VH-VL binders against Uncharacterized protein mtre-1 (mtre-1). Designs and how they scored, part 34

Target 1, 142 residues: Uncharacterized protein mtre-1 (mtre-1), of Caenorhabditis elegans (q09347)
Amino acid sequence: YHQYRELKCSTPTNSIRGGPDRAECHLVLKAEELETGRPVPTGLGCWQEDHDGEEREYCDIVCPKSHTVFISYIDQGHRACFNFITYQVEKRNDEHVLWRSGKCLNSTVNYRIGCKFDDPFETQFKSDNEIFAHLRARARRV
Key: E = the ipSAE of ESMFold2; O = the ipSAE of OpenDDE; V2 = 0.75 times the mean of E and O plus 0.25 times the DockQ between their complexes.

## First folded at step 25 (VH-VL; framework fv_umesolerbart)

Design k12 (from k2 with heavy chain T105D; at its last look DockQ between E and O 0.05; V2 from the best seeds 0.00; counts 0 for: pae E 5.2 > 2, placed apart)
Fold by OpenDDE, look of step 25:
Structure k12 (fold): chain C 142 residues (1-142), chain A 123 residues (1-123), chain B 107 residues (1-107)
Amino acid sequence: as target 1 above (142 residues)
Amino acid sequence: EVQLVESGGDLVQPGGSLRLSCAASGFTFDDYDMNWVRQAPGKGLEWVSFISGYGSYIYYADSVKGRFTISRDNAKKSLYLQMTSLRAEDTAVYYCARESYDFGDDSYAFDIWGQGTLVTVSS
Amino acid sequence: EIVMTQSPATLSVSPGERATLSCRASQSVSSYLAWYQQKPGQAPRRLIYGASTRATGIPARFSGSGSGTEFTLTISSLQSEDFAIYYCQQHYNWPFTFGGGTKVEIK
């Protein structure tokens, strides 16, 4: 079973190099990779952490219990967001998150993420509203 | 017509218990997060508790944590607030409020309120 | 918690005059800010959400503005039915919090 996500992070200046402004991200839920998808309330599911003295912003991509998560797309030619350097998908317990750091935090960037499950995703959440509540349960960045 | 109707308000002694109910009608109940908001006499509004559409996520104000329990029965389109260890400062009109999300404006609000039910805690 | 501070506590205004109400958040709430009107003996009524979106059925004389930490509710020309208490409230983080309210009374 597959689900797809888009994480869309934007800055006022649409900077792909990193600028003075922190990007604001929002998630789009997709059943199919190329569909329009269902938007999630902006700003939900993302929080800030310190990782060894470096600021990271983590975002829940809503793929709990997924056995396989992969990034299928990122804006080409990005100059601030690099896999394993300033962003990465990370598994935490049964959940998956995408963190960003450095100049990627202050960059406009779009991700497309695929998630594979052993069971239908619909069995984990009874409605999109419950997904929203799940994301609202996450701490917000300060 | 979309409507919320609270009930169960009463006079109780300190340390007592009381269960409030909120009956919803005119909308698909389980599509909406529900909240309790209270207002002490002559005072402002205070958020009390939140419960998601299917009850998987619950939040309480610190002032009521450990004492109040929010729940819902979607089959009955009802919201509940079980209050225990009541204190004088819990005296208030208790409102149930529907929280809606507007996709177009990307924002939340309490869009529907009941008329409230009065809880009085006094010796 | 995010502390919401409303000012002034009481605003005396004559009918037909402009009323400006302030709401300040102790930290950014983005645009997750709603305004409610409450008349004596009644439940609160949603006026504005998303900081600036007027709810259905709300007269055009009501408008909201602001983002982050500073918000304003404006009544361009106060009508007799507008004398009430107005509350701001943030939906940004837990716990949800209301301002202390601004009482708009007749001068």
Scores: ipSAE 0.792, ipTM 0.916, lowest interface PAE 0.6, mean pLDDT 95
Fold by ESMFold2, look of step 25:
Structure k12 (fold): chain C 142 residues (1-142), chain A 123 residues (1-123), chain B 107 residues (1-107)
Amino acid sequence: as target 1 above (142 residues)
Amino acid sequence: EVQLVESGGDLVQPGGSLRLSCAASGFTFDDYDMNWVRQAPGKGLEWVSFISGYGSYIYYADSVKGRFTISRDNAKKSLYLQMTSLRAEDTAVYYCARESYDFGDDSYAFDIWGQGTLVTVSS
Amino acid sequence: EIVMTQSPATLSVSPGERATLSCRASQSVSSYLAWYQQKPGQAPRRLIYGASTRATGIPARFSGSGSGTEFTLTISSLQSEDFAIYYCQQHYNWPFTFGGGTKVEIK
């Protein structure tokens, strides 16, 4: 069973790689890869952590208990996001997050992500409002 | 070898339309962001437009915004510039150019250029 | 728009001599500055990117320096093939503006 995500991050201008403006990200939920999808409110499900003196912004990509997560591509207004250097998908417990760091935090970028499950995703969340509630509960844990 | 070849330059009347093409060979086209740059006769270089490798990000110079449309077909390894509402000041040689990238390097510039195609806008 | 100003407009230099070309940005472009060479009837060729990094295959006599708003291209010993027009370009922000060019010609 597959679910798809886009994580769309943009700065106010879109025009400067690694510039002065922090990008804001929103997740787009997709049951099928080619559909338009349903946007999550901007910033919901994202938070900052310090990792060895480097700021990282983590976003929950809503693929809980997925056995396989993959990025099918990234596309950038200006390239500042490099896998394993300034971004990575990381498993935390039974959840998956995407983190960004360095100049990638201040850059416009689109990630397309696939998640594979043993059971249909709908067995975990019955509606988008349950997904949003899950993401708001994560914010309370920060 | 790595090559870009522009085509479609022509003589057109003001207000007319023209479509430029850029054929890429010798590299993985999808991996590279692409640009159009123009040069009026006897003048300097002017950046025209940008499109990212998968086409999610597109930018235009203010002088062409609303009149020109950049696009790409990665299956055909081709870049396009659809030009409309052409003006005399659009007369130029038009180049397509590839942006370069090095591992861990976030400084970019245009490493491969085509030889250009001439667009003349005159009554 | 970031305005790029090159000076001088024309530089007359004898073969074997040193040429120094200047480029100024109207606001900081960090190190996102490239230099291109263009000969008559040809497309531009990238010489330098990131202000100071020579592109592959560019002879060591070409060197770039600067950051922020002030940049220099130096050709330490001009060869006959180096007489051309040189453009700087900021690749920091769209639009990626070019300078007006410096024509290097034989004295």
Scores: ipSAE 0.139, ipTM 0.710, lowest interface PAE 5.2, mean pLDDT 87
ESMFold2 (binder alone), look of step 25: mean pLDDT 91; pTM 0.932

Design k13 (from k2 with light chain S30R; at its last look DockQ between E and O 0.04; V2 from the best seeds 0.00; counts 0 for: pae E 11.1 > 2, placed apart)
Fold by ESMFold2, look of step 25:
Structure k13 (fold): chain C 142 residues (1-142), chain A 123 residues (1-123), chain B 107 residues (1-107)
Amino acid sequence: as target 1 above (142 residues)
Amino acid sequence: EVQLVESGGDLVQPGGSLRLSCAASGFTFDDYDMNWVRQAPGKGLEWVSFISGYGSYIYYADSVKGRFTISRDNAKKSLYLQMTSLRAEDTAVYYCARESYDFGTDSYAFDIWGQGTLVTVSS
Amino acid sequence: EIVMTQSPATLSVSPGERATLSCRASQSVRSYLAWYQQKPGQAPRRLIYGASTRATGIPARFSGSGSGTEFTLTISSLQSEDFAIYYCQQHYNWPFTFGGGTKVEIK
C-alpha cells in the first residue's frame, strides 16, 4: 500500500540560496502520487533539535509504521540541500521524520516522498483532523 | 568534455518570433540550473532568464518578461528560449550558461558557457 | 533588483603593473559574487567565485576580495593576455545582475 507526501518549505522571498529568513514547511498528504493532495497547516509537525553541535529542523511526514520511505524527488531551484549532509529521512519510534540543517533551513525546497505500508494507511488515521491532532501532540511532546 | 552549444540565432523582423536551443553534453544535465545571458553588440553582459534543474523555478529579467519563455527537456539535455514580440533592442549574442554550486566555499558562478548564437532584429 | 556598479569603466595600465578593479552592490550580496573575463570574440570565462576563490586553472596573479557591498579584483602583474573586459556578477538573489564591465587596456 502506497501513500505520498510533498513537503514544501519556503522563505518569505522564496530564497533558494540560504537567505536571511528561516523557511517554513507544510506537508501535503496524497493517496496517489499525481493528485493535488490535502495540505497540512504550515509549521505543524515540525520542531528543532541540536544534533552534534548543529541545529536541525525535523518534520513528521506522517508515515507511521511504514516499512519503506523514500524521497523520489527534491526540487530546490538550486543546490542548497544535500542528502546525508543537510537533510535526510530518519526513522524514530515507528515514525518517519525528515530533517534539514545548515543552509537548507533558510532555503525554499520541495520534497516528494513515497511511503509503503503493510496495511492500508486509513487503518491508522480515520480523517485528516486526526492527523492534525497527532501532529499537534508531537510538537508539544518536545 | 563538458560542453554547451547554442543554435537558432537568426535575422528576424521586429514583432517576430525565434526559438533558441542549447545542447548540453558531458555532464548530468538534470543536476544543474541553467541561464540565458545576452550581450548587445559593443555592450556588456545582461542576465536574461533562469530555470532550475527540474523547471520548478523560472525567473526573467524585467526587459523580457512576458515575451520570452525559458524551458528545458532533461531527456534531450536541452535548454530553450522561446522569444516573441522581438524588438530592435533584443539584438544580441545569446549565451547559455551552466550555474554551479561549490559546497566547500558555499559559492555560485556560471562555470560553463556556450559560444553564443547571434539574434538580429531589424526591418 | 540589486544594481552592480563597476569602476572605472576603462583602466589604462602598462604590462607588469598592478590593476585594481572595483565592484559595488546596491545592497549586501554577502560573498555571492563572481568575476568573469571576456576577450574579444570569446565567451566570458569564470575567474573568481565566492568573492575570493580562484577557479581551477586561474593564475595566482588574479585575486578577489570583499564582502557585503564592496568588492575588488586585483591583477598583481598584468600580462599581455590580461587585456580584456572584466565583469562582476552577484548570485545572491534574482535577477542575477552583472556590473557594466571594466575594460583593461594598454596605457
Scores: ipSAE 0.006, ipTM 0.603, lowest interface PAE 11.1, mean pLDDT 86
Fold by OpenDDE, look of step 25:
Structure k13 (fold): chain C 142 residues (1-142), chain A 123 residues (1-123), chain B 107 residues (1-107)
Amino acid sequence: as target 1 above (142 residues)
Amino acid sequence: EVQLVESGGDLVQPGGSLRLSCAASGFTFDDYDMNWVRQAPGKGLEWVSFISGYGSYIYYADSVKGRFTISRDNAKKSLYLQMTSLRAEDTAVYYCARESYDFGTDSYAFDIWGQGTLVTVSS
Amino acid sequence: EIVMTQSPATLSVSPGERATLSCRASQSVRSYLAWYQQKPGQAPRRLIYGASTRATGIPARFSGSGSGTEFTLTISSLQSEDFAIYYCQQHYNWPFTFGGGTKVEIK
C-alpha cells in the first residue's frame, strides 16, 4: 500500500538559498503521487529540537508504521536543502519525520515523499480531522 | 439547526464530583473536535479541555489536569466532562463548543456554543 | 503557554463612533486567531476567524486584521447592540488561551 505526501515549506521571499526568514511548512496528503491531494492546516506538525548544538525543525509526514519512506521529488537546483546535510527523513519509533537544518530552515522548498505500508493507511486514522488533530499535537514547540 | 445543549450543572461541595453533558444535534458529531470552555462569575473565558472527533487526542488545561476527564459518545452525539476533586475556583458556567476548521481561511474557531451550565462549588 | 493580552480592558465609546480593540500574543499564532462577542447572560458568539474573516451573519462594520502576534478588531460605527465584551483566542498551540477581554461600554 502506498501513500504520498507533499511537504511545502515557504518563505516570504521564496528564497532557495536561505534568507532571513524561517520557512513555514504544511503537508498535503495524497493517495496517488501526482494527484492534487488534501491539504492540512498550515504550520502544524512541526517542532524544533537541538541536535548536537544545531537547531533542527522536525515535521511529521504522517506515515506511521511505514516500512519504507522515500523522497521522490525535491525542487531542482535548490541551494540550501541537501539530503543528509540540511535535511533528512528519519524514523522515530513507529513514525517518520523530516528534519531540516541550517539554511534549509530559511528556504522555500517542496518535497514529494512516498510511504509504503503493510496495511491500508486508512486503518490508522478514522478521518482527516483525526490526522489534523495528530498534527496539532505536534504544533510548533519551543 | 445546529445546536449544543449543556446539562448537569449543580451545586456541589469542595472535593465533590460532577458530570456534565453536552448534547449535539443538527450536524455530524464525529466530524468535529469538541471543547469545554468555562467562565467564572464576572470573569473571562478559560479553555478547559479538547477532544478530537474520534477521541484519539485529548488535552486539558493545567488547572484541571488529573481532576477532569473529557469523553464523547459519538453514537449518542454527546460530549461529557467528568469533574472530580472540585474546588471553589472551578465555579463557573461551563460551555461546550464545537471547533471547526475552515479550509478557505486555513483557520480554526469555536463556531457553535451551547448556552452553558452553571457549576457552583461551595461549602 | 501563549499569553493573549487584550487592551484596553474597558473601552468607552459613543454610538456611531469607531472602536478599536487590540489583542497581542506572546508568540506567533499565525492566523489562528478568533474573536468572540459576549453579551450579558449569553454564550460567546464567533465574530471573526482566521484573524480577518467575518463569520456568517456578522455585520460588515466588524473587521479583523493582523497576523503573528498583533491583532485588531475594529467596529467602524458602534451600534447599540455592539456593547459587549470581546475576547480574542488563539487556536495555534496548546493550551488554547483567551485574552482577558475588552468591555465595550457606552460613553
Scores: ipSAE 0.874, ipTM 0.937, lowest interface PAE 0.5, mean pLDDT 96
ESMFold2 (binder alone), look of step 25: mean pLDDT 93; pTM 0.948

Design k8 (from k4 with heavy chain S30D; at its last look DockQ between E and O 0.05; V2 from the best seeds 0.00; counts 0 for: pae E 5.1 > 2, placed apart)
Fold by OpenDDE, look of step 25:
Structure k8 (fold): chain C 142 residues (1-142), chain A 123 residues (1-123), chain B 107 residues (1-107)
Amino acid sequence: as target 1 above (142 residues)
Amino acid sequence: EVQLVESGGDLVQPGGSLRLSCAASGFTFDDYEMNWVRQAPGKGLEWVSFISSYGSYIYYADSVKGRFTISRDNAKKSLYLQMTSLRAEDTAVYYCARESYDFGTDSYAFDIWGQGTLVTVSS
Amino acid sequence: EIVMTQSPATLSVSPGERATLSCRASQSVSSYLAWYQQKPGQAPRRLIYGASTRATGIPARFSGSGSGTEFTLTISSLQSEDFAIYYCQQHYNWPFTFGGGTKVEIK
């Protein structure tokens, strides 16, 4: 079973090099990779952590219990967001998150993420509102 | 017509228990998060509790944690608040309020309120 | 918790006058700010959501502005039915919190 996500992070200047402004992100839920998808409230499920003296912003991509998570797309030619350097998908327990750091935090960037499950994703959440509630419970930016 | 109707308010002694109900009509109940908000006589509004559409996520104000239990029955389109160990300071009109999200404005609000039910805790 | 502070506690204005109500958050709530109107003996009614969007059926004389920590509700020309208590409330983080309210009364 497959699900797809888009994490869309934007800055006022649409900078792909890292600017002065922190990007705001929102998640789009997709059943199919190329569909428009269903947006979630902006900023939900994202939080900040310190990692070895470096600030990271983590975002829940809503792929719990997924056995395989992969990034299928990132804006080409990006100058601030690099895999394993300034962003990465990380598994925490049975959840998956995408963290960003450095100039990637202040960049406009779009990710397309695929998640594979052993069971239908619909069995984990009864509705999109429950997903929203999950994200609200997960974290909120301060 | 979209409507919320609270019931169950009563006079109870300190330490007593009371169960409030909120009946929803005119909308798809399980599409909405629900809340309880209370207002002591002559005072302001105080958020009490939140419950997600299917009850997986619940939050309480510190003032009621451990004493109040929010629940819902989507089949009955009903919201409940079980109150225990009631205190004088719990005296208030209790409102059930629907929380809605607007994608256009990317914001939440309590868009529908009941008329409230009065809970009086007094010896 | 995020503390919401409204000022003034009481605002005395004459019909037809402009009323300006302030709401301050102890930390940023972005635009997750709503305003409610409550008349005596009635339940609160949503006026503004998203800090600046009028709810359906709300007269144009009501407007909301602000973001982050500073918010304002403005009644451009106060009508007799506008005398009430107004509350701001944040939906940004748990617990949800209301301001103390501003009572708009006849001068």
Scores: ipSAE 0.711, ipTM 0.897, lowest interface PAE 0.7, mean pLDDT 95
Fold by ESMFold2, look of step 25:
Structure k8 (fold): chain C 142 residues (1-142), chain A 123 residues (1-123), chain B 107 residues (1-107)
Amino acid sequence: as target 1 above (142 residues)
Amino acid sequence: EVQLVESGGDLVQPGGSLRLSCAASGFTFDDYEMNWVRQAPGKGLEWVSFISSYGSYIYYADSVKGRFTISRDNAKKSLYLQMTSLRAEDTAVYYCARESYDFGTDSYAFDIWGQGTLVTVSS
Amino acid sequence: EIVMTQSPATLSVSPGERATLSCRASQSVSSYLAWYQQKPGQAPRRLIYGASTRATGIPARFSGSGSGTEFTLTISSLQSEDFAIYYCQQHYNWPFTFGGGTKVEIK
């Protein structure tokens, strides 16, 4: 079973260069790779942590219990978002998060993500409202 | 070996349309943002348009917004500029330029330029 | 839009002497500033990026300095091939504007 995600991060001016404005991200939920998808409200499910003196922003990509998560591509004009340097998908318990750091935090960028599951995704969340509630609870930590 | 070659410049009447092409060779085109820059005869450089490596982000100079459309075809390693509603002030040599980025210094420049193609809009 | 102002418009310099070109931004562009050289009938070539980093293959006589709103290109000991027009360009945000150019000509 499969699910797809698009994580879209943008600054207020939609600037692609690293500037003074922090980008804010929203997730797009997709059951099929090519569909339009269902947008999650901007900012939900994201929080900040310090990691060895560097600020990171983590976003839940809503792929719980997924056995395979991959990024098919990243589209950015400001190449400050580098895999394993300024962003990465990371597993935390049964959840998957994408973190960003450095100048990637201030960049407009689009991630396309795939997730594979052993069980249908719908067995974990009965509706988008459950997903949104989960993400709202995560965001309150920040 | 790294090369950009523009084509499609021509003489066009005001209000006309023209499509410029830029063929890339010798590098991985998909990895690079691309730009168009123009230079009117005897004048300075004017930035025209930008397109990100996969086309999600596109920007235009105010002087051409609504009339010009930048696009790219990564499979064909080609950059395009569709020009419509052409005006006398659009007369210029048009360059395509590759944008370089240096991660260590977080810095940009246009490191590879084509030879340019001349667009003349007669009135 | 960030306006880039170059001065002087024309700089007359004898071969072997120093040329100093100025570029000023209407608002801070941090160090997102590049310099280009253009000779008649040719495309521009990259000289400096990041305000002060010399591009590969550019002679050591070219140097850049500055940050924020004030930038300088210095050419020590001008050579005959250095008589050209020089442009600055900001890469801080679109539109990625150029300065008006400084023509360096033989005194």
Scores: ipSAE 0.161, ipTM 0.714, lowest interface PAE 5.1, mean pLDDT 88
ESMFold2 (binder alone), look of step 25: mean pLDDT 93; pTM 0.948

Design k9 (from k2 with heavy chain F103Y; at its last look DockQ between E and O 0.04; V2 from the best seeds 0.00; counts 0 for: pae E 8.1 > 2, placed apart)
Fold by ESMFold2, look of step 25:
Structure k9 (fold): chain C 142 residues (1-142), chain A 123 residues (1-123), chain B 107 residues (1-107)
Amino acid sequence: as target 1 above (142 residues)
Amino acid sequence: EVQLVESGGDLVQPGGSLRLSCAASGFTFDDYDMNWVRQAPGKGLEWVSFISGYGSYIYYADSVKGRFTISRDNAKKSLYLQMTSLRAEDTAVYYCARESYDYGTDSYAFDIWGQGTLVTVSS
Amino acid sequence: EIVMTQSPATLSVSPGERATLSCRASQSVSSYLAWYQQKPGQAPRRLIYGASTRATGIPARFSGSGSGTEFTLTISSLQSEDFAIYYCQQHYNWPFTFGGGTKVEIK
């Protein structure tokens, strides 16, 4: 079973490689790779962590319990996002996240992502509202 | 079979115009960045232009900027190069090339090339 | 612009011998380097990407090494079909510049 995601990150001026402003990201949920998809609110499901002195921004790509996650395409004009250096898809328990660091944090970039599951994705979430609630619980503070 | 086929090369006068086409088959065209590369007779390879898979990012070599326009039509699986104000130094075989990305090694290359189309600019 | 310099311009080698081709970048390109082979009248063919990874279907006698600014293509035990021009290309940033080429000739 396949699910698809697009993670769209943009700066206020849509600058391509670095700049003064942090990019903000939103996830697009897709059941088929080339459909329009269903946007998650900007910033929802993304957060910042310090990793050994390096600032990273993590975004939940909503592929829980998937056995395979892959990036099929990276749309970046100037390359500021480099795998294993300034971004990576990382597994945390049963969840998958994409993190960005360095100049990638301040760059407009879009990722096209695929996720493969043993069971239909709908067994995890019955509706988009359940997905949004899951993401709010991660990012929201009381 | 993954394939790229260029067409539109011709003999033209200096100052003339020409439109090159590249037809793609056997792959999901909009998943790939595309490039034009040229090679003057007896010379090396020169990168000419780039267009991203969504068409949002376009770059040109300084030698052609303002004279050449790259475009793509993802519905027709086609790449184009509109050339204007042609000069003798634009005489070359023009290749279209697919740029591939390998996530496992985080590496890029032009993995599929067409056979090229010859543009000759002579009076 | 990142300048790619290949040496030697021409390499005369007997069949069965080893050829070593060099490519230097004017600034670091990490491992974003590809090697191509081109025979007369033909389009270039991808050999190596990521500085050292052989493309599918490329014989094991082709190997690439290096990172940063210094790169090497090695062809062990040259075959008759290996006499061609070889180009390196960086994929680190636009423009995606090529080296000037190394022609490998029969000695």
Scores: ipSAE 0.016, ipTM 0.648, lowest interface PAE 8.1, mean pLDDT 87
Fold by OpenDDE, look of step 25:
Structure k9 (fold): chain C 142 residues (1-142), chain A 123 residues (1-123), chain B 107 residues (1-107)
Amino acid sequence: as target 1 above (142 residues)
Amino acid sequence: EVQLVESGGDLVQPGGSLRLSCAASGFTFDDYDMNWVRQAPGKGLEWVSFISGYGSYIYYADSVKGRFTISRDNAKKSLYLQMTSLRAEDTAVYYCARESYDYGTDSYAFDIWGQGTLVTVSS
Amino acid sequence: EIVMTQSPATLSVSPGERATLSCRASQSVSSYLAWYQQKPGQAPRRLIYGASTRATGIPARFSGSGSGTEFTLTISSLQSEDFAIYYCQQHYNWPFTFGGGTKVEIK
C-alpha cells in the first residue's frame, strides 16, 4: 500500500539559497503520486529541536508504521537543501519525520515523499480531520 | 439545522461530581472536533477541553486536568464532560462548541455553540 | 500558554460611530485568530475567523485584520444590536486561550 506526501516550504522571497526568513511549511496528503492531493493546515506538525548544537526543524510527514519512506522529488537545482546534509527523512519509533537545518530552513523547497505500508493507511486514520488532530498534537515551532 | 444542546448542569457541593452532556444534530458529528468552553458568572470565556473527531486526541486546560474527563459517543452524536472534585471556581455556564476547519482560509474557529448549561458549585 | 490581551476592557461608543477593538497575542498565532460576539444571556457567536474572514451572516460593517501578534476588530458604524462583549481567541497552540473581552457599550 502506498501513500504520497508533498512538503511545501516557502519563504517570502522564494529563496533557494537560504535567505533571512524562515520558511513556512505545509503538508499535502496524496493517495496517488501525481494527484493534486489534500492540504493540511499550514504549519501543523512541525517543531524545532536542537541537535548537537544545530537547530533543526522536524515535520511529521504522516507516514506512521511505514516500512519504506523515500523522497521521490525535490526541486532541481536547489542550493541549500541537500540530502543527509541539511535535510533528511528520519524514523522515530513508528513515525517518520523530515528534518531540515542550516540554510535549508530559510529556503523555499518542495518535496515529494512516498510511503509504503503493510496495511491500508486508512486503518490508521479514519478521516483527514483526525490526521489534522494528529498533527495538532505535535509541538509547534517557537 | 445544525445544533448543539447541553444538559446536566446542576447545583453540587464542593468535592462533588457531575456529568455534562451535549447532543449534536444536523451534521456529521464524527467529522468535527468538539470542545468545552466555560464562563464564570460575569467573567470571560475559558477553554476547558478538546476532543478530536474520533476521540484519539484529547486536551485539557491546566485548571481542570486530573479532575475533568472529556469523551464522546459518535453513535449517539453526544459529547460528555465528567467533572470530579468540583471546586467553587468551577462554577460557570458550560458550552459545547464545534470546531471547524476552513480549507479556503486555512483557519479554525468555534463555529457552532450550544446555549450552555449552568454548573454551580457551592456549599 | 499564549496570553491574549484585549483592549480596551470597555469601549463606549455612540450609535453610528466607528469601534476599534484590539487583541494582542504574547507570541505569534499566525492567522489562527477568531473573534466572537456575546450578548447578554446568549452564547458566543462566531464573527471572524482566520483573523479577517467574516462568518456567514455577519454584516459587512464587521471586519478583522492583523496577523502574528496584533489583531483588530472594527465595526465601521455601530448599530444598536452591536452592543455586546467581543472576545478574541487563538487556535494556534494548546491550550486554546481567549482574550479577556471588550465590552462595547453605548455612550
Scores: ipSAE 0.855, ipTM 0.931, lowest interface PAE 0.5, mean pLDDT 96
ESMFold2 (binder alone), look of step 25: mean pLDDT 93; pTM 0.946

